# VHH binders against Ubiquinone biosynthesis protein COQ4 homolog, mitochondrial (COQ4), part 18

Target 1, 235 residues: Ubiquinone biosynthesis protein COQ4 homolog, mitochondrial (COQ4), of Homo sapiens (Human) (q9y3a0)
Amino acid sequence: SDGAGPLYSHHLPTSPLQKGLLAAGSAAMALYNPYRHDMVAVLGETTGHRTLKVLRDQMRRDPEGAQILQERPRISTSTLDLGKLQSLPEGSLGREYLRFLDVNRVSPDTRAPTRFVDDEELAYVIQRYREVHDMLHTLLGMPTNILGEIVVKWFEAVQTGLPMCILGAFFGPIRLGAQSLQVLVSELIPWAVQNGRRAPCVLNLYYERRWEQSLRALREELGITAPPMHVQGLA
Short names: E, the ipSAE of ESMFold2; O, the ipSAE of OpenDDE; V2, 0.75 times the mean of E and O plus 0.25 times the DockQ between their complexes.

## First folded at step 5 (VHH; framework vhh_7b2m_4)

Design e02 (from d16 with D31S S106Y; at its last look DockQ between E and O 0.01; V2 from the best seeds 0.00; counts 0 for: pae E 12.2 > 2, placed apart)
Fold by ESMFold2, look of step 5:
Structure e02 (fold): chain B 235 residues (1-235), chain A 120 residues (1-120)
Amino acid sequence: as target 1 above (235 residues)
Amino acid sequence: EVQLVESGGGLVQAGGSLRLSCAASGFTFSSYDVEWYRQAPGKQRVVVASIYSGGSTKYSNSVKGRFTISRDNAKNTVYLQMNSLKPEDTAVYYCAAGLDTYFLGYEDYWGQGTQVTVSS
């Protein structure tokens, strides 16, 4: 029934004070353990409102981004045809995405649902960002180890400006050993920042209609260059 | 049946040359990135040369200037020309192929290896 109920499937309305507590608690937990992706999600939902509005507005101005906002595509086990993706040629976006899921033992549904955003359209924007995050690993050629995640966070911070991405990018490295930290600051961060500045907004790409596209061709279209090294061997 | 077959290994005197070949069966090499690895006894397998589908190449510091990787798409074959060989080059050499290995750092297909022994 009507009565200030859920704005969308998993919505949990919260007061500004509750949002402040969730933001502080989730920030502390994410800094303590950066693999607490659920806490990173809570942080983003409780602190990102102004930045999400900026992202939504720029998506509206882009023809493909506007189409995404209108059609609300989802990347989930309920929307993907995994058999079709498996039938695609090697090197296509769809096959490489499926390989990423398999190698890292994840599914599209391992991300927490959006709960604490009090605007339905902005809730979709942050949900889309989370679904695109795994695509960014595939596009950037970054593994899901701690070093790879930090590199992706630097790219995302430049691309989105989300407070959770900025915090993850700057404070995630405190968990790294000396060798990984040196490589990160001398080579990987400059590469991630350059690509983040050069690439168009990655939220404006309709990945669900590009499964058949060569991943190499897509990287060229986006201006994404090869990483300076293989990060997999550093973890 | 999908496989990689290395050939051209053997015994050679220090300062000599060998050319290794890697021929693909059951798939087309031209869209793949190909790397040559080597593994000395008791050591980790390491990359020595890479050739990407776009034609660019990369070499480890230990072989730069002495080894040349090349691709012949008409023969579905990748070569490693090894000049000025040293006893430290003695290892089993493996050919490996994968899509976007430059970005992803993994290989889909491996050969069984060919022994290269460099005598002093």
Scores: ipSAE 0.000, ipTM 0.206, lowest interface PAE 12.2, mean pLDDT 81
Fold by OpenDDE, look of step 5:
Structure e02 (fold): chain B 235 residues (1-235), chain A 120 residues (1-120)
Amino acid sequence: as target 1 above (235 residues)
Amino acid sequence: EVQLVESGGGLVQAGGSLRLSCAASGFTFSSYDVEWYRQAPGKQRVVVASIYSGGSTKYSNSVKGRFTISRDNAKNTVYLQMNSLKPEDTAVYYCAAGLDTYFLGYEDYWGQGTQVTVSS
């Protein structure tokens, strides 16, 4: 068995059987403890192959998406010019993203690498998905509290069809109180679904080229409506 | 209340050693990716060392061979052993814990930072 070497950095080649076992094990663990980030990541990578192909193909059909796939931009503290972002006007994507990072004390660097995707390009797609997550928070105006995260997951599920997004969207609410759940079901989920369906594939956005763009203008371009007020007050 | 508290910073001579500690409260490091950042005056905050939830570690090129990141799960503390310190290592060092989950989304916690000054 010509042990195909790693296809990319951090790639761990696995047999179909091994992948199956990893998927089963990680699923069990992730359900047991959703805070097991490593298991959630493994599950996402092992179950997302077909969906990732679809996403990749979708990206290839879009000029901007194709360019992203070719150039493979990364979003990290090493790639971001924070000084530049800080100098941008209020309301710009860059400034608002920076604000989001600061307010929520989030770093774009705190992400596990892709390991179990047996295609280099697909590995990038899932990496890009992960890195764009905070951009979606910014774009949607969602905080990093549990409600905000669930809303983003619903949006992502609609946009990407990734199994883990779907699962997260469905199981996330299990820990919510009755009032929060009511707001989530009555207002936030419908909003997320509607916007997710309306917006083009958000993975096809070259965010790094749009720092100066007004967040409002970008939302308009994408057909994303203003977030419901109830989520902002909980931040 | 979730909190990260850095300690162990201070003034040290070039060639000296420091051990930074990052103690977590309100959550467990074992499920998080933990990173040490540093920010020098007028420079960007950069990651210097990472320990992932799976136990793997990563270092920036500038600190490889000199710095070691480790985790004590029992103490819920992550350490950065810094050896052979250089003036260029002078910075505020921050500990960060990150969680990116497909189920619950994204969580990040930051410490307040600890000053490390390396004198020539």
Scores: ipSAE 0.005, ipTM 0.202, lowest interface PAE 11.7, mean pLDDT 86
ESMFold2 (binder alone), look of step 5: mean pLDDT 82; pTM 0.831

Design e03 (from d05 with D31S F103L L104F; at its last look DockQ between E and O 0.46; V2 from the best seeds 0.00; counts 0 for: pae O 3.6 > 2)
Fold by ESMFold2, look of step 6:
Structure e03 (fold): chain B 235 residues (1-235), chain A 120 residues (1-120)
Amino acid sequence: as target 1 above (235 residues)
Amino acid sequence: EVQLVESGGGLVQAGGSLRLSCAASGFTFSSYDVDWYRQAPGKQRVVVASIYSGGSTKYSNSVKGRFTISRDNAKNTVYLQMNSLKPEDTAVYYCAAGLDTYLFGSEDYWGQGTQVTVSS
């Protein structure tokens, strides 16, 4: 039954009723503040089980994805050599990832650990998704302001199908002003959806082996184009 | 003094070959992505080949299979080997170097161009 001992270091075993309560509470909180990434994480962990299985199964069928599932790479302060990344040339993936973190004042450790997934492999899949999220900001050229986050959620919704991404994409715009909403609907959503359909599944990409790769080359490999406008100065 | 200098252009008969060079001075060229552009008379400048700082390459459909881009980081030079030349390849060829930041980028440096003329 649910409530047995932990399956991994941060695991909090929960009953189906406790999961239902967590899902309802986190959904309500994520609608209040889309930047409550901890509540978005709880929502994903308590509602995404079937979608996580689909993502895991497609990762197993992809040679690079299967390697990621086997080796379990992490993108965190404890696994990254920030000094080495700083030594990389401007325009490399690693150096531009650091630029994204610096410009937006974020770190890899701001994401909550996985707690409520009762399968060790699926817990890794959702943890990997969270760590890849900042990489997507870097690849798509999106800031962490509310508009940028919504655009990334549209890309992620197309790519992953995760309920939390779909909900964030559809309901996140409630907090936008009229100008930002107009730009989002007319320009940014079409761009995000087009790029999300064109790019291979971003969970199947081993970013940790590509730190030295030209970001321009990687974007072209993935079919990621420049956004139609500058988002940094909006909403 | 930062410069890109193209060389190797000239007049050649259709079916012939030319090798263009783009030499950089005043900066470390190996960290940059390099593009070859061409501009035919009265037309817009278009990219024909690219080589990224990591060594991978990309070609436009009009030159794929006929042109080969390469780089020699020790000599701070990028080459464009042009084979099976056609009269429609007649253009001024430009070398450009740039890179993307996370907010995307543009070309930082341009050469002055070298004329390639392919006669029938």
Scores: ipSAE 0.507, ipTM 0.757, lowest interface PAE 1.2, mean pLDDT 86
Fold by OpenDDE, look of step 5:
Structure e03 (fold): chain B 235 residues (1-235), chain A 120 residues (1-120)
Amino acid sequence: as target 1 above (235 residues)
Amino acid sequence: EVQLVESGGGLVQAGGSLRLSCAASGFTFSSYDVDWYRQAPGKQRVVVASIYSGGSTKYSNSVKGRFTISRDNAKNTVYLQMNSLKPEDTAVYYCAAGLDTYLFGSEDYWGQGTQVTVSS
């Protein structure tokens, strides 16, 4: 990339060669350790350009998605009113999201900033995808263990078509035991795929305006069924 | 013991009104979505009205403008005010309460139903 300055905060201009190297390296690492979120992020940014355009366009065609693209909401500790979420009724999206964060000991701030996308709007789309990831865990009732992550990746792969999701979905199971693998293949993957196909684009949801909505109502709206089993206790 | 009990059903003439009540015991409605269903003879059970934990309501097209669902948390009761009743509204009406949580999954409770008969 010729002498053009950063397009957005944290943007690192890279040459095509550099992007290629990053893609190759991150892919190798992600295959080796699919739990390296940083490598998955790099892979997504360097390989997802075309898919991100499609996602952006899909968001533009949806009224709520278009509004999200315009207003650029962020999900972070600085943007969330944790007190409000805590005060919401049990079963609300906000309360359950908070519960997810607490139980899994994760923070919204753990998401890496976008760096290698050479389009400001597309950079936001992938950032939004990352920030919505934990929301999908909440929505799908999936834990952050290996099995839960794989299930969410299958759902995301179907929803977004992002190469990194596809890669994670296919190679994630390599580390699973036989029993977990059997459950994954026989029940969880079909469930994730079915729900992923049925649900509208989940990036088009303005989650920040839906904290009070019951998880049950949201699932109903999206056509998402309850998980076929409680995955929290599974390896 | 968790229980939902419907009441307020009966025989009414077309154009009349009924108020159904769904009283919960053993749990509180405050966090639950509550749905009123009805099932006519030989037909499938269908949802007619919903009140969500957030306070929003939803109605089926067939009852919009005529039915009103409301909640009294202090009494742990949900109501269905039915106005301008029609013979087509004749059915057994059921109250259902549902809660989805991240950790505990889904909970659903059902009442035994109350008969509503609207004569022409």
Scores: ipSAE 0.753, ipTM 0.876, lowest interface PAE 0.5, mean pLDDT 92
ESMFold2, look of step 5: ipSAE 0.437; ipTM 0.741
ESMFold2 (binder alone), look of step 5: mean pLDDT 85; pTM 0.860
ESMFold2 (binder alone), look of step 6: mean pLDDT 84; pTM 0.853
OpenDDE, look of step 6: ipSAE 0.024; ipTM 0.377

## First folded at step 6 (VHH; framework vhh_7b2m_4)

Design f01 (from e03 with F104W; at its last look DockQ between E and O 0.92; V2 from the best seeds 0.69)
Fold by OpenDDE, look of step 6:
Structure f01 (fold): chain B 235 residues (1-235), chain A 120 residues (1-120)
Amino acid sequence: as target 1 above (235 residues)
Amino acid sequence: EVQLVESGGGLVQAGGSLRLSCAASGFTFSSYDVDWYRQAPGKQRVVVASIYSGGSTKYSNSVKGRFTISRDNAKNTVYLQMNSLKPEDTAVYYCAAGLDTYLWGSEDYWGQGTQVTVSS
């Protein structure tokens, strides 16, 4: 490893060989235990370099995306005003995001910091992707059960082209029962793909400026339609 | 009891103006998105204007530049200012209020409608 210091906070310089090993190891572990979010993160960071460049370039071409890249907003417990979100009207992006977090018992802080991306700006892009993940659950109305996660991964795969999303989308269904698998393949995947293709790049949304926006309005803006069924309770 | 009551409809000459009102009661109106629909005889009901809880608005192409939707949350009322009315605007106009959660659960309330007739 050339003696170059860290490019950003938590950056761990790695050789191509090390990255390859990390990618292989993390992939195996993620397949073995899909709840190993840390391994999914490692996989994304070690395999996503080319795709992240494309995403970054896409963000640069969008006025709002460019602003995000410049200002580097973060979605975390330290940056969110939870009291403010709680005070927002029902049906607003902020209020419904908070509702999602509460109902599903998830925290924005569960996201691992970026470590293995050898570019500071690209490191931010993947961090933003991670932090926007729960926002996508909110937008798509998907729970955090296996089925819901798979649906979101399909959407993300279409939106970003990230290898980890693609892999997650394809291998996720292996653990589903026959009925859930049928519904996933016949209805939910087509829906996710269609919406993913129709929607603009969701990384280009400055969510922190849209807390007061009607969730319906935002969905309409993005061209997101209701899923064919309620996914809650199916898995 | 939840209620939406439309008013302000009537007969007007082409090129004239009307202001419709939709008064809401029995629910937290400020959280709701509100749509104006219209239904002409023998035609399907269509959305003409929407105002969201955040205050943004959307219009159908047929009414853009002529109609303005606005809301007064203190009065629990949404307005549709209709200018430069055309005979094609003749319809029953309905107000609908909806709340959409992240799970796509929506409560929709409808008014009884108000007749708008535009004469040539």
Scores: ipSAE 0.773, ipTM 0.902, lowest interface PAE 0.6, mean pLDDT 92
Fold by ESMFold2, look of step 6:
Structure f01 (fold): chain B 235 residues (1-235), chain A 120 residues (1-120)
Amino acid sequence: as target 1 above (235 residues)
Amino acid sequence: EVQLVESGGGLVQAGGSLRLSCAASGFTFSSYDVDWYRQAPGKQRVVVASIYSGGSTKYSNSVKGRFTISRDNAKNTVYLQMNSLKPEDTAVYYCAAGLDTYLWGSEDYWGQGTQVTVSS
């Protein structure tokens, strides 16, 4: 049965049939244009409930993950001290995160609010995942072009199991030219899968307390290796 | 002029100790991650100890517990304290400094190397 009233700010309660229709429509649009982050958000919110529960439960069992669930940190322009991040040395996580944002012309504030998750804690988990997504671009060294997004989706699919990540990883490549597809299949997917299996759950990392950490040190801590080639020039 | 200069190498008896120094000039060393490498005769250069710009450290299994890396940012210097030395530690030791951007990185600066010889 349909519930009345929102469970959190911006919540839109929906029936199972409405969720099915939203999931199908958003999946089609996200496959057509992976840059439709609003459609990717709708897809994740309408299809991921089971997987979000699994992710939440493993976060609760990890001391750092549990702290994140309790304190509910956010990565946005209203919560970030951009001046402090800019003052950090080259090669620190915070400085390189800003460099990633600048080079790729993206902002942490481009995400729509969570609307279709019918559990307040799970709504935070998917919100945190969206904010961490840009951190994954920084950690993996991937641009926000179509090829880079697909590579990150493969990593995320292995790490999270979210239906939207699996769909993006598996069907996103239909938009690639032959050269990019060959490189993706032969080089980048194996690399992304290896790193996704080796790294601990990236949702369990409290990035906001690590801005000053050497990026090289963090990559080593997570077992993340350099990609077999630069994807920036392959777009 | 930018350079790294190693010192403190030499000949030592097995079981002895040496302290290597790596002094940097011409750049801000404190922002860099610093690695000590060694290259034994006929072998490939390998990292033995690392100290990151935030102060955390990492050691290879062959030297863990015997070697200690440290840094003094005020002196622009990194040290490698080598204790309980073995003949297998005989090598040229190199200091290198680098950092990663989000697009990764390599070692930007290398020292000339300093010879460490451990006799039985």
Scores: ipSAE 0.599, ipTM 0.816, lowest interface PAE 1.0, mean pLDDT 86
ESMFold2 (binder alone), look of step 6: mean pLDDT 83; pTM 0.833
ESMFold2, look of step 7: ipSAE 0.472; ipTM 0.723
ESMFold2 (binder alone), look of step 7: mean pLDDT 83; pTM 0.837
OpenDDE, look of step 7: ipSAE 0.745; ipTM 0.890

Design f02 (from e03 with S31R; at its last look DockQ between E and O 0.02; V2 from the best seeds 0.00; counts 0 for: pae O 10.4 > 2, placed apart)
Fold by ESMFold2, look of step 6:
Structure f02 (fold): chain B 235 residues (1-235), chain A 120 residues (1-120)
Amino acid sequence: as target 1 above (235 residues)
Amino acid sequence: EVQLVESGGGLVQAGGSLRLSCAASGFTFSRYDVDWYRQAPGKQRVVVASIYSGGSTKYSNSVKGRFTISRDNAKNTVYLQMNSLKPEDTAVYYCAAGLDTYLFGSEDYWGQGTQVTVSS
C-alpha cells in the first residue's frame, strides 16, 4: 500500500481498492455532469500516479522546474496581490490573467484541494497543474465555455499525459453541437496538439516571477500561436 | 488622433548606416510591443526586429548583429539602428505597434513606411 497516514494537509489516505472505487465513481459522475470539477479532481488524483511521477522527474531535471518543486509556490486568491496585477500594463501576463479571471468570472480558489495522492511531492505536482490550468487558458486564449475547456484539455493531454486530461479531451465533446464539433475536429484539435508538442513543459515555468512579462513575448518564448478562430460564443 | 510615423529612410552606400524612427501619438506607447517590418520589391512583408513592452528584443537572423532596436518611452519613439547595410536590405520599412490580450490581438497600428535604398 502507499501509506496509511496523512502525508500533507488535506490528505485522505486510501487503499488501492478505495482508489479504484473513487476513480470509477468520479469518472461516471464527471461524464454525467461535466461541471462536477470536484469529481474531475478526484479522477485525476486516483488515476494519475505514474504520469505524475514522470512529470515530477522532468521538473527535477529542469532548473526552473526544480526551483518550483523546492519552493512550492501557489497561485490562489490568498497568494495573489490583485492590486498589483491590476496596476500592471495591459498585455502583461499578470494583467491578462486578471482579465481572464474577470471575463470568465472564475477564481483560482474554485479548485478543490488535493486529497488522494499518497506522495507529498506528487500531491504538489497535481495541485500546481490545477493552478496552472487557468494560466493555460490565458496563454492559449481560451474561454471557460465547454469548447474552450475541451481545447485546453487537448493541449494538456499532449503536454502532461494525465489520464483525466486524455479522458476530458476525448469524451468532453459529447455535449457539443454539430457546428462546434466540426470546428473542434477540423481546426482546434490540430492547433492544440501542435502547440502542445511545440511548447516546453508548462509546469516548468515560474509564472509568479513573470507577471510583468509581455504576454506576446511569453507566447513567442513558448511557441504558442494564435488559435484559428475566437472561441468565445461558440460551444 | 492615433498615428505612427516612420522617418529616417533614404539612400545609403553599402556598408553605411541609417537610423529609422517611429514616433507614436495619441496612445500610451510604452504599453505596446513594437515591430519593424520590411517589404522588398515583389516580396512578402517580414518582421526584422521587435521590442516588447517589457524591454526584451528579438531579431531576424538576417539582421542580427547589424540592426539594433531601441525604445525611448519619454519621446514615444522606437528606433531601428541599421549598421553595415547591404543592397539586400533595400525595402520599405514599416513600424507596427500591437499587444496580445488574453484573447490574442493583431497589430493594432501601422505606419505608412519609409524607403531604405542601399546602393553598390
Scores: ipSAE 0.385, ipTM 0.692, lowest interface PAE 1.9, mean pLDDT 85
Fold by OpenDDE, look of step 6:
Structure f02 (fold): chain B 235 residues (1-235), chain A 120 residues (1-120)
Amino acid sequence: as target 1 above (235 residues)
Amino acid sequence: EVQLVESGGGLVQAGGSLRLSCAASGFTFSRYDVDWYRQAPGKQRVVVASIYSGGSTKYSNSVKGRFTISRDNAKNTVYLQMNSLKPEDTAVYYCAAGLDTYLFGSEDYWGQGTQVTVSS
């Protein structure tokens, strides 16, 4: 729509041509420097429209997913009760998530806002995807090092089919040493794929209502197995 | 031909129970997520229960604790046990089977629906 105002906060209306250019540029930059999270975000937004529709539809078919779409929960420092999370028992989702954030020095606020998705609901879906990324690290027991990120991307790729995840999964290994690459190919990727296929859509989890739940119990519920022991040694 | 056929609907008094069945033909349920939807007159269709291919279940808040979704793979059938029925549960109930292959596309199948009427 050539003259329509923003559909949501931070929305930047773009033409198909502009989107194409953004996609190409962001892809090139993301390949050049995978730590450019902003470029990965742009790539995801400009290429993920069809996939986001599928994800949205999947969420709509899930009772909990539908509720998430309706209530639009956010995971940020402003929405999280860190004191509550700290008070939770060890092994709980909330406590383990907090531990993850602390150990890896990650903030939930580091995620870029959605800008280039021309649908408000889909914009939320991709935002939710970004915000649950660290939750997936927690859920999968993966660190934020290169290897851990690659494993999570493989899992996400299987779960979401987002082009950015697929690209990240395939090109991530280029920066790994031979030993890490061997472990990745022989153990971690198969593990990620298997668990990604087995688990239900992880976007349909209302994480904010499950802080007290045992991480182990949640993994069991989702059919996610414990990560291979070798992941910690390579981190 | 792929078909989903719902059955088990009918008239029941408040507090009563019904068991809906969704029988699949032409494909195998075991690979599909199956959802029960309901649509009340003048209202939007909403999901009430889901059973995933992995066996996990989810329920809407409105039916949680009263409804149970289950699967019999041998019979290629999914069930919705509805207990403690309320007039508010009156709707056409639909069964949907979905296979989401995000990399290759999605397949969705729908039944024709079965009427559930709960009288006061």
Scores: ipSAE 0.006, ipTM 0.235, lowest interface PAE 10.4, mean pLDDT 87
ESMFold2 (binder alone), look of step 6: mean pLDDT 86; pTM 0.872

Design f03 (from e03 with S56R; at its last look DockQ between E and O 0.09; V2 from the best seeds 0.00; counts 0 for: pae O 10.3 > 2, placed apart)
Fold by ESMFold2, look of step 6:
Order: C-alpha cells, then structure tokens, then sequence
Structure f03 (fold): chain B 235 residues (1-235), chain A 120 residues (1-120)
C-alpha cells in the first residue's frame, strides 16, 4: 500500500485504490441515506485534498484563521463547558448553539474522528469544518431535516468548494417531494448562495471566543439574513 | 408585565440636541438587543440606531456621527443622544427590544413612541 504511517491520532493510511473505493462507496451510501454522516465524513476525507489545501491556505492568510490553525481549538463535549453555555442569556451564540443541539437531538461528539487525510494540518481543517457545520445550522436558522441539510450544503459549497458539499447540494434533493423541491429551488438556494457569497470565510471565525455575543449581532456582522421561510415545517 | 417607556422627546431648534431615554421594567434589559426606530410623517418606520447585548452599536447612514446610542444596565435604560438635529430628523421615535433564537426573531417589545420635532 502507498499510505503513509500514522500522522495523527486515529489516522488510517490508505492507498490510492483504497481511497477510490472508499470515495465511491461513501458517495453511494450518503446519497442513499443522507443521515449517514459517517459516510459523508469518509467522502470528504477521500475526495477533498486539493480544496482542503486551498482552504488551509486561505486560513493561513487571515490573522484569525492562522490563529485557529496554530491553536487547534475543538468544539466537542471534552472542550466545551456546557454548564457555562447553558447559563448564558437567551439569544447569545452559546445558548442558541445548545438550543439547536437540543431541539435537533444532536451532539458535538456524534462525528467520527478524521481518519483518511494524509496530512495532519489538512486533517485538522476538515475536522474544524465538521465542528463548524452545526454552528452554521445555528447561524442560518436551519434544522437538521433533509431540506435544512441541503440548504446548509449549498451555503457550504459556496463557502468551501468541497466536493462532498457540491455533491450533497446537487444530489441531496433527489429524496424531496415536489413541494419541497420547488421551495428549495425558487427560494432557499438563492438565499443560501447569496449569504454564502456575502459572508466572510466562516472557517476564519473563532466561535469559541464568541459564546456570549448576541446572535443577532453576529449574524449582522457576517451579513447573514433571515431565510425566506421557516424550514422545520417543510419536511 | 414587561414595559418599555420612552422619554425625552420634544420641540428643538435645528442644530440642537435631545437625549431620548428608554426605561425597561419587568425584565433584565442587558440580555436584549435594543433598537431605536423612527417614523417620519407618511414614511415607513426605520431603524436608526442599535445597541447589542454585548455593547456593539450600529447606526444608519443618516444619523451616523450625530447620534449616539448607549446603555446603562444598572438603571435598566438605553439612551439615544441626538446632536446636530435637522428638520428631517422630525419623527416619532420608538424603542424596541428583542433577541434572535437560532430560528431568527423579531422585536419582542415596543415602547409607545416619543415625538421629536426639529424646527427650522
């Protein structure tokens, strides 16, 4: 095999053939069941190398992004003070992030560790992206139902260019009914694309230093507007 | 019962100053984002200044540099200092308080408004 030895915790070196098989299998499974976040993770790890390099370089050029790359903050149950976040006022980023997790029944630790990226810095970049994903749901006001995930994928595709985001954005809708598809195409995609173009690179934001910030103020700072409708009732 | 009460409006000469106050009762104002709106005769209500729970402020272009929004959490009050007033600042001024959840929000509470009239 042509894989390197372990470069970081949990690294599984793989050959180019093994990566190709993992990419194809994970793409098929993620299309079949978009709630297989583990398959989306495998797809991102095996197909995104070039775009991860572009994202890492963009982070390096930004002072806040560079600090994130250096300090390697994590958003997980082991790094978060959930009690402190719960004590924050309604409408703060930290409190609304916890509300999002609670309402949608997800946790920051539901994601597998990065395994198939053969560069330790790029492995951190994709790990950070996964952890920021739930923050994007919070910022965009999107639930974790299939329509909400597709809308976030459109935003992420504009922001990151990651192949898994592009594929999820284009092929995720195959499971939608006609009404949801029409709303997605006519209203939600244009909104997601506009916000994705307007917002600064969301990987360059140090969210862990902003828990007490008003969510309204943060949305205004990022140029994120309210969606044209509430998505939770459309799935 | 939650209440917002504006005060400090009135008649003032062009170039003059007024200080509007918005006092809150029934809730802790410091956790809310507070906006000052104005509505001129025949026009839609627009925001002119905002102060967020973290202290960051925002101003419309028409008042930037002339108006200053501030908050005093100990007195549960938000202020709008209006300097260099112009006749086009004539309007009813409203204080509003709200916050966003992750599903976005609007203004939860409104004051009754206070008239500001700037004479030539």
Amino acid sequence: as target 1 above (235 residues)
Amino acid sequence: EVQLVESGGGLVQAGGSLRLSCAASGFTFSSYDVDWYRQAPGKQRVVVASIYSGGRTKYSNSVKGRFTISRDNAKNTVYLQMNSLKPEDTAVYYCAAGLDTYLFGSEDYWGQGTQVTVSS
Scores: ipSAE 0.284, ipTM 0.630, lowest interface PAE 2.1, mean pLDDT 85
Fold by OpenDDE, look of step 6:
Structure f03 (fold): chain B 235 residues (1-235), chain A 120 residues (1-120)
Amino acid sequence: as target 1 above (235 residues)
Amino acid sequence: EVQLVESGGGLVQAGGSLRLSCAASGFTFSSYDVDWYRQAPGKQRVVVASIYSGGRTKYSNSVKGRFTISRDNAKNTVYLQMNSLKPEDTAVYYCAAGLDTYLFGSEDYWGQGTQVTVSS
């Protein structure tokens, strides 16, 4: 590794061998404990280089995506005006996102910083992916329980093709009971796949400019349908 | 733009049949509950048939055994087959698509309606 300094904040230069080891280790750990978000992050960063290039290129071809890449908006507690979001009407993207955060006791700051991507722009792409994850929960109306997470991962896998999403989508169900698994396979996965295929790239949405937009209107714009009703009973 | 368009309405004699269609654009029915409503002159709008995202169907007592709701996902269309029509079935028929989300409540889309007239 040529003595080149970090390409961005938190960047850790690694050799191909080191990346391989990190990928293997993180994959094993993620399979062992899917709640290890840090390991999932490492896996995504070390294996997603090609996929991230594709995503970046897709963003560059979209006017809104290109603007996002240029302006580099962040979704964090420091960047969100929670007071503003609270003041928005019910049913707005911002109000519903805030409700999601409150109900699920999730913080936007829970996302790990990017470390192992050797390209500054691609590092941002994966960071953006992580930060919009909770927004996808909001868009899809999915809780943060295991079933909801799996459904979102399927959607993300279809949308992004990221290996970590694919891995999460396939191995997540291993911990589900028979009934939940049946519903997942028969209804929820098909729903997630269909919506994932139909919706445009969700990374190309400038969410920070759409807080006032009706969530319903946004779903319509994206072609996102309601999840099957059984999601609540199985959670 | 999200749109529901009803078609297939018209004038029919008592005992006749009609098939209504509800075509969706801008979204797919596959994940929605779809309802057929009707509203007769001077009366409230009432649900007559429902098809849930899981494929389950429900009918009002007034149309049970005579009406059949079905869906074609490939065509993104829901149908209402109406047999043995009666003058009492005369109404504007509306298609509605409902989306229930776990966290964020329900969304409903409505068509503009199609007139069904059953003559004696």
Scores: ipSAE 0.007, ipTM 0.200, lowest interface PAE 10.3, mean pLDDT 86
ESMFold2 (binder alone), look of step 6: mean pLDDT 84; pTM 0.851

